# Ledger of designs, part 19: VHH binders against Leucine-rich colipase-like protein 1 (LRCOL1)

Target 1, 137 residues: Leucine-rich colipase-like protein 1 (LRCOL1), of Homo sapiens (Human) (a6ncl2)
Amino acid sequence: GYGPQKKLNLSHKGIGEPCRRHEECQSNCCTINSLAPHTLCTPKTIFLQCLPWRKPNGYRCSHDSECQSSCCVRNNSPQELCTPQSVFLQCVPWRKPNGDFCSSHQECHSQCCIQLREYSPFRCIPRTGILAQCLPL
Short names: E, the ipSAE of ESMFold2; O, the ipSAE of OpenDDE; V2, 0.75 times the mean of E and O plus 0.25 times the DockQ between their complexes.

## First folded at step 18 (VHH; framework vhh_7nfr_2)

Design u03 (from q04 with S52D; at its last look DockQ between E and O 0.01; V2 from the best seeds 0.00; counts 0 for: pae O 4.8 > 2, framework grips, placed apart)
Fold by ESMFold2, look of step 18:
Structure u03 (fold): chain B 137 residues (1-137), chain A 121 residues (1-121)
Amino acid sequence: as target 1 above (137 residues)
Amino acid sequence: QVQLQESGGGLVQPGGSLRLSCAASGFTFRSYHMSWVRQAPGEGREWVSSIDWSGDDTYYADSVKGRFTIARDNVKNTLYLLMDSLKSDDTAVYYCAKDSYPEGSWDYDYWGQGTQVTVSS
């Protein structure tokens, strides 16, 4: 029989053409560039990174990695949305006001979630000083 | 004027299921969190489950997690508790409780009359 024959790659695909591998593209970047699930030849960033498109702020999300902000939180909404990080580059989740039901201290604006009576659910309560029940010593 | 009427209790075998209902009237049901609380003979009241005003968030006591499901129908103004895998320890009078939030203090302001659930062979 014949030995292996190597096929030559005679062209590079332009921006917007369907692809499976980075090498098919003149940009050397084959990634998702919209909400559509198809990978397309896409320009690299000015820092020569081949990055997938990410959702702008306000889009529904399930994970931080879906968002341009890298922040997917429930911010004044019943569902999680891509949200700007704080001025200190922190992804700050929405926190419940006093009186709301909770499952953990971190859910509450007060950072204090306790069960006041055996027949009540856990609720966010006001915090009272450094030696309060919900604060470490 | 606020009325809470529980129903659906009864006698059931261990491992059985029951659905409790609480018909609510006299207030804007969809604006309030709701809870189920139970009381076994000779014991204090015990929180069972809570559901927020919209029905999106649900909360359960550790003793009932994975076995009970709370739900609400804001069109029919009805609170539900689906109870599966019932045990003798679940024997109690079950009360529907209206939360005073957002208007009042963080406690229940109205209770139903209760419905008896009895789990025995």
Scores: ipSAE 0.235, ipTM 0.700, lowest interface PAE 3.4, mean pLDDT 79
Fold by OpenDDE, look of step 18:
Structure u03 (fold): chain B 137 residues (1-137), chain A 121 residues (1-121)
Amino acid sequence: as target 1 above (137 residues)
Amino acid sequence: QVQLQESGGGLVQPGGSLRLSCAASGFTFRSYHMSWVRQAPGEGREWVSSIDWSGDDTYYADSVKGRFTIARDNVKNTLYLLMDSLKSDDTAVYYCAKDSYPEGSWDYDYWGQGTQVTVSS
């Protein structure tokens, strides 16, 4: 028939039924799934693994393990969200674009936080020169 | 190619109602669980509601329970969200999401572009 697996007339719980332990389920997998943030009987992966639902990018998170990307960091919002890892497979927080106010080099995408004039606020600026130096104007 | 397209968003006053739609194509719609997820300004995405392939089972976040109703039309390949008694806190972009596998899974594999819902006096 059509549709996801439903409860069968068996002693074990079917897919989508609430559970507390893996052995309660016909699939032998009790974890959070995509339907609700609750523990339900879920199918195993193609590798016969029982994995909990992990948050996609943009979801609120507290730990890297919660995210599909394994990366939970603050972006341009005050909250920590699941974000993609960099091309170097690093989990780095959002960095400010050029022109934004900054307090340290690490806040800037360019890694360059410079005071342009005396008594002026610090701003993110691009690095200059063939040696990629961070110099004031 | 899988496509999900949300519609029906807009500006409403508190206490008002909206009906969101999600037009699905590129897959066997009737075989998959479907969900609504929302993202408020400056916040992360939040699960709102889910419905099984048949429409027999529905799930709701506590924040919307009793006010929102999820439904589907498997002939029209359309997912719906009926939103009543809207509050300012319901202001968000609302996304339609597809379950990854017909047998049910632990993930979403496709999302729509979203539709803006704004609740303001």
Scores: ipSAE 0.019, ipTM 0.397, lowest interface PAE 4.8, mean pLDDT 83
ESMFold2 (binder alone), look of step 18: mean pLDDT 82; pTM 0.825

Design u04 (from r02 with S31D; at its last look DockQ between E and O 0.14; V2 from the best seeds 0.00; counts 0 for: pae O 2.2 > 2, framework grips, placed apart)
Fold by OpenDDE, look of step 18:
Structure u04 (fold): chain B 137 residues (1-137), chain A 121 residues (1-121)
Amino acid sequence: as target 1 above (137 residues)
Amino acid sequence: QVQLQESGGGLVQPGGSLRLSCAASGFTFRDYHMSWVRQAPGEGREWVSSIYSSGDDTYYADSVKGRFTIARDNVKNTLYLLMDSLKSDDTAVYYCAKDSYPEGSWDYDYWGQGTQVTVSS
């Protein structure tokens, strides 16, 4: 019995071909496949997900999802980079030394982020006193 | 003469959003760091957010982090504060402040008149 010839939908693009929309691809996946801003037909994952290429450590990123490590954090530079997660599988940003501007205690190596002046941005400062309190000098 | 004029304040419900603007004139706007400071009724002024002259670095108070976004347009000489997920505790007069020096002293020499933000159900 001649089984129904699956009409090879000849109109769909194969893997590696340039695309603009998922529907253009046989895989139904059109995404970034490299550092290049080009979208190509890409295979879906084993979980049938269409995922863009993920950046290795050291590459510029804007979101955790862009990184293979799932960790995009700021380092010494104003740039966010893909960074390996810690031993505890935490994505921890680089901690700022004393004197640097901060938004939270967690940003500082001292874990102390405080205003040095009224109405000014916070700075990382060393903890003071025997009890290692985070207080302005 | 240096002038800072805030706008965009108003009455919003909790969870709502507002966009504040600060129109700057009388100085080279692109050379100065800028900040937002707020004052709630019966309280002192509280630092909210700061942005570098280039716009590359932004800083936020813990109370607004993740909800507010500071931005600037150096072509339009305008400072912005995008406020999302507003809470009753965000009720205050919001002031635009200019840094005293281009190098960034984080002392302020000029303030706007402020714009009222009221978050109430």
Scores: ipSAE 0.045, ipTM 0.465, lowest interface PAE 2.2, mean pLDDT 84
Fold by ESMFold2, look of step 18:
Structure u04 (fold): chain B 137 residues (1-137), chain A 121 residues (1-121)
Amino acid sequence: as target 1 above (137 residues)
Amino acid sequence: QVQLQESGGGLVQPGGSLRLSCAASGFTFRDYHMSWVRQAPGEGREWVSSIYSSGDDTYYADSVKGRFTIARDNVKNTLYLLMDSLKSDDTAVYYCAKDSYPEGSWDYDYWGQGTQVTVSS
């Protein structure tokens, strides 16, 4: 439910939390996944099967198998990340969407990584043809 | 209602260490990016560090990089700032700030009351 949540204090773990046994998880699924060497709580289908969880694009990885895309590469980033795979089985560049934290222009889909205010982190922002111009890479 | 409560500040000698904590309540902590922001006497607020909701990626202002470590515990709903090699320039009130992203305007929508860090002899 979507209503006001008045929950019992449950001991069961949510999706992505470390576990050793199925019973620890609200989903009743404690399986191997691509996030870490440890087992984690994963979703369960209506057919009572535990789903593996693999990393979406943009997540840090060490092996292709960790990624939903089967691509763990260092394209246009300082560390290996999960990136999309083309129909020709080539790993394509993935860059951060607007709003994400960044350290350089090249991390961003927009090619623009700036700090909007002194109290704000650097973020990928939309490129405009005015004021907030970013240099090409 | 959203509540952010910082603790762990104090007086420390140059080169010393502190661990700041921020207890979060009133929202689903694990869904939001979090930041530490500081304000030195007579200065505006300055970004210190940010951490993704997952805890996997962290970002730091150049002035603190290599000395400070941001971390979070999404089970205990607590944000941390581990401060090493403290300098007098680190003297400030440190605030825990809740990011409005991904749902909001890429600004902070809630701040804590702050905890004082003083580095002097």
Scores: ipSAE 0.522, ipTM 0.863, lowest interface PAE 1.3, mean pLDDT 79
ESMFold2 (binder alone), look of step 18: mean pLDDT 83; pTM 0.839

Design u05 (from r02 with S31D D99E S100G; at its last look DockQ between E and O 0.24; V2 from the best seeds 0.00; counts 0 for: pae E 2.01 > 2, framework grips)
Fold by ESMFold2, look of step 18:
Structure u05 (fold): chain B 137 residues (1-137), chain A 121 residues (1-121)
Amino acid sequence: as target 1 above (137 residues)
Amino acid sequence: QVQLQESGGGLVQPGGSLRLSCAASGFTFRDYHMSWVRQAPGEGREWVSSIYSSGDDTYYADSVKGRFTIARDNVKNTLYLLMDSLKSDDTAVYYCAKEGYPEGSWDYDYWGQGTQVTVSS
């Protein structure tokens, strides 16, 4: 009987060429393969899977789907970063303990990021008293 | 024993660039956060920049943001400060400093001897 051996494709782009659809590529795989924002013709895995590259933890992101962790949140930075999910598989911001370096109050569990000495970095510090927001020890 | 040895300082004109290096020995460099601290003539010591042991996160004083870059090489056990767009106010002795204890102490436990950076016309 009759059966297709291969589907005829109108365009056969090589690895690394820009694409919009899998069918444009000889590999039949059009996906993100690096930090570059564009999809490119990409090799399939040895198991013939067309898998997108995803960012490891700590990389800047805009959407959860960019991250290996599936978690893009603002933690210890003014920008969103790929972040591990919690032990409960939740995508929630982790906050820094006391003593960690910081650049803003929001990074800290204590909500307090200050420089105690002129030669010291800014650090998350404990609050003093129930009425104080950010005080040195 | 812990040793920190800075190098790469010198005389440079405004707008110029320098790369400072700090060779570390006597401890497991990759396990510790590191900082650069500077001291201008007649002034106290001033924090410049800090980097996590992993090298992933970096922090800068407002006075140097966008001009200085801290980096580390955990294979060569070396801390770097890449200084661009240098200004006269950057003239100082630059020290490499090692974090001592994660538990309750935020003081540096070891300092290098410093390297002089002089920015002049």
Scores: ipSAE 0.391, ipTM 0.814, lowest interface PAE 2.0, mean pLDDT 80
Fold by OpenDDE, look of step 18:
Structure u05 (fold): chain B 137 residues (1-137), chain A 121 residues (1-121)
Amino acid sequence: as target 1 above (137 residues)
Amino acid sequence: QVQLQESGGGLVQPGGSLRLSCAASGFTFRDYHMSWVRQAPGEGREWVSSIYSSGDDTYYADSVKGRFTIARDNVKNTLYLLMDSLKSDDTAVYYCAKEGYPEGSWDYDYWGQGTQVTVSS
């Protein structure tokens, strides 16, 4: 008698189980779920997306996509960190306070980067006047 | 005695590249921020770029951003300016400048003799 071919029920891995490929998981999602380099079966989002774990604010990042905030910017240190987006939902890099050297207006909190002296580097300075002009003092 | 000596200038075609060097001596090079300043014919001196003593922070004039790179070797006591995509407007004498004391004042107390950069077709 030809015994019933045991359908190898390829038992998909459940959530939290180690995986190497999406297809191994019941969720069809195998991704990093922590800072550890381990991939685990994770649930898909409400939009049926398989997203890796994203870093909270303060963690080192290289791309916006690494961050829960979707914002990876340079702060006062040479390192890029996950930072919260502004009230306007903008990912704005850290801006330099007055007195700091700058290369552009956008680097300064005041949005004013000017030369205080001839041939000197630019510095962030406060805007002056009723019209909030970016002028040397 | 503090000495700054620029080199590496020359004649290049538009779109060409040059590397300037500034050899520093007579002071603790690693303790001072350094700058490049240029002077075109008939114009005043124009700030080009600055680098912190540690080399970690660099600053550029808008006119040279994306084209020029300032660097330093604190072991060799040398300041560099890598100039790519040169334009006719970059024609100038380029000076190496040392900041004065205290640190961060950016009052230049010493200048090199300059090196001529000419960009012409």
Scores: ipSAE 0.041, ipTM 0.529, lowest interface PAE 1.5, mean pLDDT 85
ESMFold2 (binder alone), look of step 18: mean pLDDT 82; pTM 0.822

Design u06 (from r02 with S31D K65E S105K; at its last look DockQ between E and O 0.01; V2 from the best seeds 0.00; counts 0 for: pae O 8.4 > 2, placed apart)
Fold by ESMFold2, look of step 18:
Structure u06 (fold): chain B 137 residues (1-137), chain A 121 residues (1-121)
Amino acid sequence: as target 1 above (137 residues)
Amino acid sequence: QVQLQESGGGLVQPGGSLRLSCAASGFTFRDYHMSWVRQAPGEGREWVSSIYSSGDDTYYADSVEGRFTIARDNVKNTLYLLMDSLKSDDTAVYYCAKDSYPEGKWDYDYWGQGTQVTVSS
């Protein structure tokens, strides 16, 4: 169909009440306004924008726009987390220093995760010297 | 003086389970990553599993992933290896190894005496 815009609601709900559509709210703004995953009637900004609350660093996310940092990246986790942007305002994942344990090249600042000896765990290794066999990504 | 003492090895049938322990002393155990390494008869030493100093993250060789579990108790200064679904290929001397990271050369600086694990019918 043509969406829920034809579903009339009373437009009587106050700030903080559960909602599914903007029209249910006196504020005409139904959005995420807390850590809770459901939408609530929320005040618009002074510029009449209905803006969602954004998650602080360390919270699970699916898209950059969910985060206060505007940065939703994978940082050695199967799920993406809200993460601070770099000094240059780049949204890049933090990467492990040399010597740290790893499972893939992408986890490492060097982009090089290798097992130096059969008895050694996989470690992030610099690409200099004879260890340059690591494949860049 | 750094000391690592393994225990809990023995003879088991295929499909059986064992729990290895490694008692650590002579260093601040909670500050260092730890690993299990094994050596089958006539072979070189092979990495088995590693765990962060905090215990938060663990790593496993492909040959043991899903069957072995590494754990540590930073209060008792003890490293563990819980081995399930044992196979004859797991027969080896198992060593506890202290990692030197981040202050070392990215290698082990101390090893235990080892404990024998034998998997046979």
Scores: ipSAE 0.492, ipTM 0.852, lowest interface PAE 1.4, mean pLDDT 82
Fold by OpenDDE, look of step 18:
Order: structure tokens, then C-alpha cells, then sequence
Structure u06 (fold): chain B 137 residues (1-137), chain A 121 residues (1-121)
């Protein structure tokens, strides 16, 4: 007996296939992918949303929207990376510990970046105890 | 100047294998994602495979999944495509492509000249 011919709905593109419009895809989602020059059919999210591909944590980024975490922050390297949000859903940049080279107070965990000697590089240092000042020891 | 040069293409029979190489220069190769894209006669460019800068993550088009393997050597500044179980439909010019990120957004900014792959009995 001829089994039910699975009507291969040949009209829709599968996941990973190039597309121009959502309607071309079986998933009804055609989105941009950083790895491909063209838009590709992509699965919808659990909320039935069609979202562009986003980078996981640790990957280079330039905008929050590029990251799965929606957080793109500068860390120890000159390059911004996708980073998890804090418990308060904030994107906080990495801060250097004491002794590391710095260019601004904001780079340091202590919030103190000073030049220890004339013509020396700036370094992260602890704040003074009573006045919370950034003074060289 | 950024340069990408593909090699390893040729004529093979169905079921045969090829290894493509792409020699990269003029940029920090290890910092960029790389891809293979092919163009068959009379057709548009088709994405084949991509590999992340770290080499840990690889992606394939459904048409080549399980048959092709993308790899990279960041010391040699070389991208590879191992092609097994070749089919007639794999006949195309294969291009090496550099990802534009982070300078660009979701695109390729440099391409090689391509290498011809012909699968025919």
C-alpha cells in the first residue's frame, strides 16, 4: 500500500537556509546572522519571537544588542566583550585590582588611579583610610 | 593590505574528497571569524561554513552538514575546508571570506579570488 505521501511542503525553507522574508521559512523567521552574508531561516524563541543571532558571553562586541546577555562591556583588554548582567540587571565593566596599570579612576576596583612617581605609568591604588582620598603612599 | 588566497580546488568524482586552503595575510587572523562561501554557475553566493576566531565553534549549511569540516590554524594564518562525500551539487567556486566584525556589522569585508571545485563523473 502506498503510504501517505508526506506532502513535502517544498515551498518553505528550513533552518539555516537563505531567505529574504519571514514567510519563506518554515519557522516564519528570517533573520540576520553574523556568520553568513545573507539572512537565514532561524527558529523562533520560546516566546515566538524572531530575533537576530546574538553573541554569547566572552565574544567581542560593540553594542549591547549584539550580546545574548544584552551587555557589552570593556574588560581588562582593549576589546569590549559580551558579559553577564549583574543580579541587579546592570552591565558593569570589569575593574582592575590594586597594582594594575590604569588610565582613569573608573578602571580601578578602588576607584583610585594615580601616578606613583613622576613620569611613571598610572596604577590602581587603595584609597587612604580616613579621608578616602587617592594619594600616593 | 588584507589578502585571502584560496587553493586546493579541482576536478573530482562523486564521492570523492578535497581539501581547500585559504592563506590569510594583512590582518590579525586569530581575531576574526572566517567563512567559506560558494557560488555555483548561474546561482547566487551560498554560505557553506563558518568558524569562530577561537576555532571552538563551527557552523554548517544543511546541504554540507556531516560531509564538510571547517578548521583553522591561527599560527599559520590558514583556513581549511575538508570536503568529503562530494556531490555534483557541490560544484562551485569556493571563496574564503573574512568577517567584518568588529569593524563592520554582520558582514564580510574581504574575499579571496576563489577556487573552482568540480564534481563530475
Amino acid sequence: as target 1 above (137 residues)
Amino acid sequence: QVQLQESGGGLVQPGGSLRLSCAASGFTFRDYHMSWVRQAPGEGREWVSSIYSSGDDTYYADSVEGRFTIARDNVKNTLYLLMDSLKSDDTAVYYCAKDSYPEGKWDYDYWGQGTQVTVSS
Scores: ipSAE 0.008, ipTM 0.302, lowest interface PAE 8.4, mean pLDDT 80
ESMFold2 (binder alone), look of step 18: mean pLDDT 83; pTM 0.833

## First folded at step 19 (VHH; framework vhh_7nfr_2)

Design v01 (from u02 with P102E E103G G104N; at its last look DockQ between E and O 0.38; V2 from the best seeds 0.00; counts 0 for: pae O 9.3 > 2, framework grips)
Fold by OpenDDE, look of step 19:
Structure v01 (fold): chain B 137 residues (1-137), chain A 121 residues (1-121)
Amino acid sequence: as target 1 above (137 residues)
Amino acid sequence: QVQLQESGGGLVQPGGSLRLSCAASGFTFRSYHMSWVRQAPGEGREWVSSIYSSGDDTYYADSVKGRFTIARDNVKNTLYLLMDSLKSDDTAVYYCAKDSYEGNKWDYDYWGQGTQVTVSS
């Protein structure tokens, strides 16, 4: 995955978390993974239908069908990740969101990867100002 | 109360190996990215390695890349640092650190007491 994960709600599990019963999930949907025998919390449609779980962006995938975006792309990495799909139905390269660890600017959605402190890892940060500078906030 | 307790440090010969462990408690370990940071005598703190909460992605300082391996067991609430091909320059106190995400500020909010790693012939 990417970014910080949400703290588990003691009462309800989020999308993609393992479950055994519908009521465990905030969505009230616990369904089998499309590709795995495991049951996960899945979104519920407006028609009160539980959808099969799809991996969000940044998750490892092996096939497009695994991804919510229907895009499983191999970047300049041996790993394939779920990537966003444009309005033109094209799969775009995966870009890490703000706060995620990075090794280069190209990894970040913002195209900004900087070390905030001497003892800190490099992280994706937003571009600031009109000049779109990669400055720590 | 967040607690991080490092262990596994010691004296080792150059070229040797150590495995550090960090026992975490007091927070949802699996929900946070974790890091190792070290401090050599007379030097500032130096980032060593970080790992995503899921364990899927790992990052290393250039100085340790290819030699160290960060790992985690979210069931055991334990962070690991496998240290191979140790060098004298690796001598430092190694700290386990918890990432914090406070708004747009990214930092470490908790540290362990550290474990001493000494590489000497």
Scores: ipSAE 0.008, ipTM 0.287, lowest interface PAE 9.3, mean pLDDT 81
Fold by ESMFold2, look of step 19:
Structure v01 (fold): chain B 137 residues (1-137), chain A 121 residues (1-121)
Amino acid sequence: as target 1 above (137 residues)
Amino acid sequence: QVQLQESGGGLVQPGGSLRLSCAASGFTFRSYHMSWVRQAPGEGREWVSSIYSSGDDTYYADSVKGRFTIARDNVKNTLYLLMDSLKSDDTAVYYCAKDSYEGNKWDYDYWGQGTQVTVSS
């Protein structure tokens, strides 16, 4: 007739379905996986970790943990943004390359924002010693 | 040949407004940053405002910030300067200037012929 009954208390929720607990998901992983604040069933990493999606550089944040870089800092914006982290685990503000328009030294990777001529806009320029009057790094 | 043609200048009373236009031709307008520069009688040329090729970022000299607005229309290849709250110090010939990048030397490579703005009671 009939085989033994088995109790199946497994989650049937697939990747991308809303969830509140890890156990609801086939992946056993319920976490943030996009900019939306809702938790969704999400794949674990290759090392079987259930990790939340984290924001790339340039995204608005409130805490370091939201960012892939682990850096949430003000970067010439009135709002805090995810920014790069240096090889020494220091949060580094996003800085403009040479040639870009600027309004302050701090905006520039070179730390040099100067007006080369009265008719020119202020620009980020390379720090080459005395030739370009800039604050040293 | 690159051509920049300013228009919209004129005589205005203090506190008045003007809208300058710069029609661009002979180059791919949307690929270049643009600036307004002015020259008062008996003085050198002075930077007024700049705008990125995309139109998203703008920069202003302190003397005009909050009173002037730079804009561009990349479909019509036109640069604009909306000038509000004009004062006598704003009297000048206004030029549009095409930004350039050449061998890490940031400068303008073309200028318009200018349009006169005169602020007088």
Scores: ipSAE 0.470, ipTM 0.833, lowest interface PAE 1.4, mean pLDDT 79
ESMFold2 (binder alone), look of step 19: mean pLDDT 82; pTM 0.825

Design v02 (from u02 with P102T; at its last look DockQ between E and O 0.28; V2 from the best seeds 0.00; counts 0 for: pae O 9.8 > 2)
Fold by OpenDDE, look of step 19:
Structure v02 (fold): chain B 137 residues (1-137), chain A 121 residues (1-121)
Amino acid sequence: as target 1 above (137 residues)
Amino acid sequence: QVQLQESGGGLVQPGGSLRLSCAASGFTFRSYHMSWVRQAPGEGREWVSSIYSSGDDTYYADSVKGRFTIARDNVKNTLYLLMDSLKSDDTAVYYCAKDSYTEGKWDYDYWGQGTQVTVSS
């Protein structure tokens, strides 16, 4: 996936990771991926139902139905990615979350792409709250 | 304990190729982005390349773009750097680095010991 990754417990896999049994997943849901003959960890509803696996934001997609947001958008890149859906049910352009590698401010959700150190790649960082400046913390 | 061990460095002529490997242990390798950083003699550290945890996205410094390829095998817990069309300016110690995210900041929290790459005729 895209963005910062959390260390996963070896015994509990995150959403989208391959699984064989429900208990392998943090969500306690391991279900067949409708897009491939594989079983993946999926979200669990408040009704304790395992949903079909859908790709989260940032994942490559070919059709809206693949995405949790029901939004598969091609940006200026030849690749299509799952993007958020607004409250108005509009698919928004994909923007990288904080922590992702970037080449320009426009790539980032925060509109801030900063090199934190001279030996570091550029990364999306949050804007400062009041001044909305792209400054390293 | 986190361990990163680079290998594959050596002496090569200009235009040659090398493949570096980094064996990772002590952490959930597949959950972290990884990077290669190099340091030439008398110079500071220079970012070379980074790869997402999933391996889907890769990034390169302009100096190595089109020549180097970063890759990873999350099953083998190994990071790779394929180096083609090597130049004298590529001479450096190459380090494998684990990306970390803490308190809203990205950094490298672990480094390997490095592997020497020397490009000379």
Scores: ipSAE 0.010, ipTM 0.251, lowest interface PAE 9.8, mean pLDDT 81
Fold by ESMFold2, look of step 19:
Structure v02 (fold): chain B 137 residues (1-137), chain A 121 residues (1-121)
Amino acid sequence: as target 1 above (137 residues)
Amino acid sequence: QVQLQESGGGLVQPGGSLRLSCAASGFTFRSYHMSWVRQAPGEGREWVSSIYSSGDDTYYADSVKGRFTIARDNVKNTLYLLMDSLKSDDTAVYYCAKDSYTEGKWDYDYWGQGTQVTVSS
């Protein structure tokens, strides 16, 4: 917080100034607040939490924690992007349609990535039968 | 008429390198995924690598991953396979193949004549 009641020693830095420790900041909050990798004095939330900036939807990511949505998945693009969670609060990746090349079951909408013949690439195929096992058609 | 013509094969020592080419004609090359398939003496055909029509995504058999690179030139209508760190078990006839996946069925509808790669000490 920015509250006037908090007694701060060495808290001379304002929002946006470089820092290493929370105590350097008037906000008592030293965290990442942009795409730049260095920490800056940053406002706390209205609940007095010192939270790092996170990437908006559409930004390239490697981990869920980088994203405001807490969801870093491949959503109709060749790279993982920060993506909204579903209405059921699920972080699910876009998955490839039948016929697409793949390297793992999880890449496919069908959850089936198999090589039908020794000379064939691995591809997403429809999952067959009641068994729900990834079997060839 | 679809034509696929491989070239660039030859005799090479273990650890050596080769670059295979496949000249494509008679179809809109940039619209189709392409693959390399090989057949070692006395064995069936084995998938090696595939590339999307755009050239952006590539896939490799585990036996060649990290050693082989598939590429395509959609201006020159040419498919490539750059083979590094060749081993004796890479000895085979290498074919380029035109992908023809349709709902419910996949296959290659056209194959080249192949180019021989021989890795011998």
Scores: ipSAE 0.457, ipTM 0.831, lowest interface PAE 1.6, mean pLDDT 81
ESMFold2 (binder alone), look of step 19: mean pLDDT 80; pTM 0.803

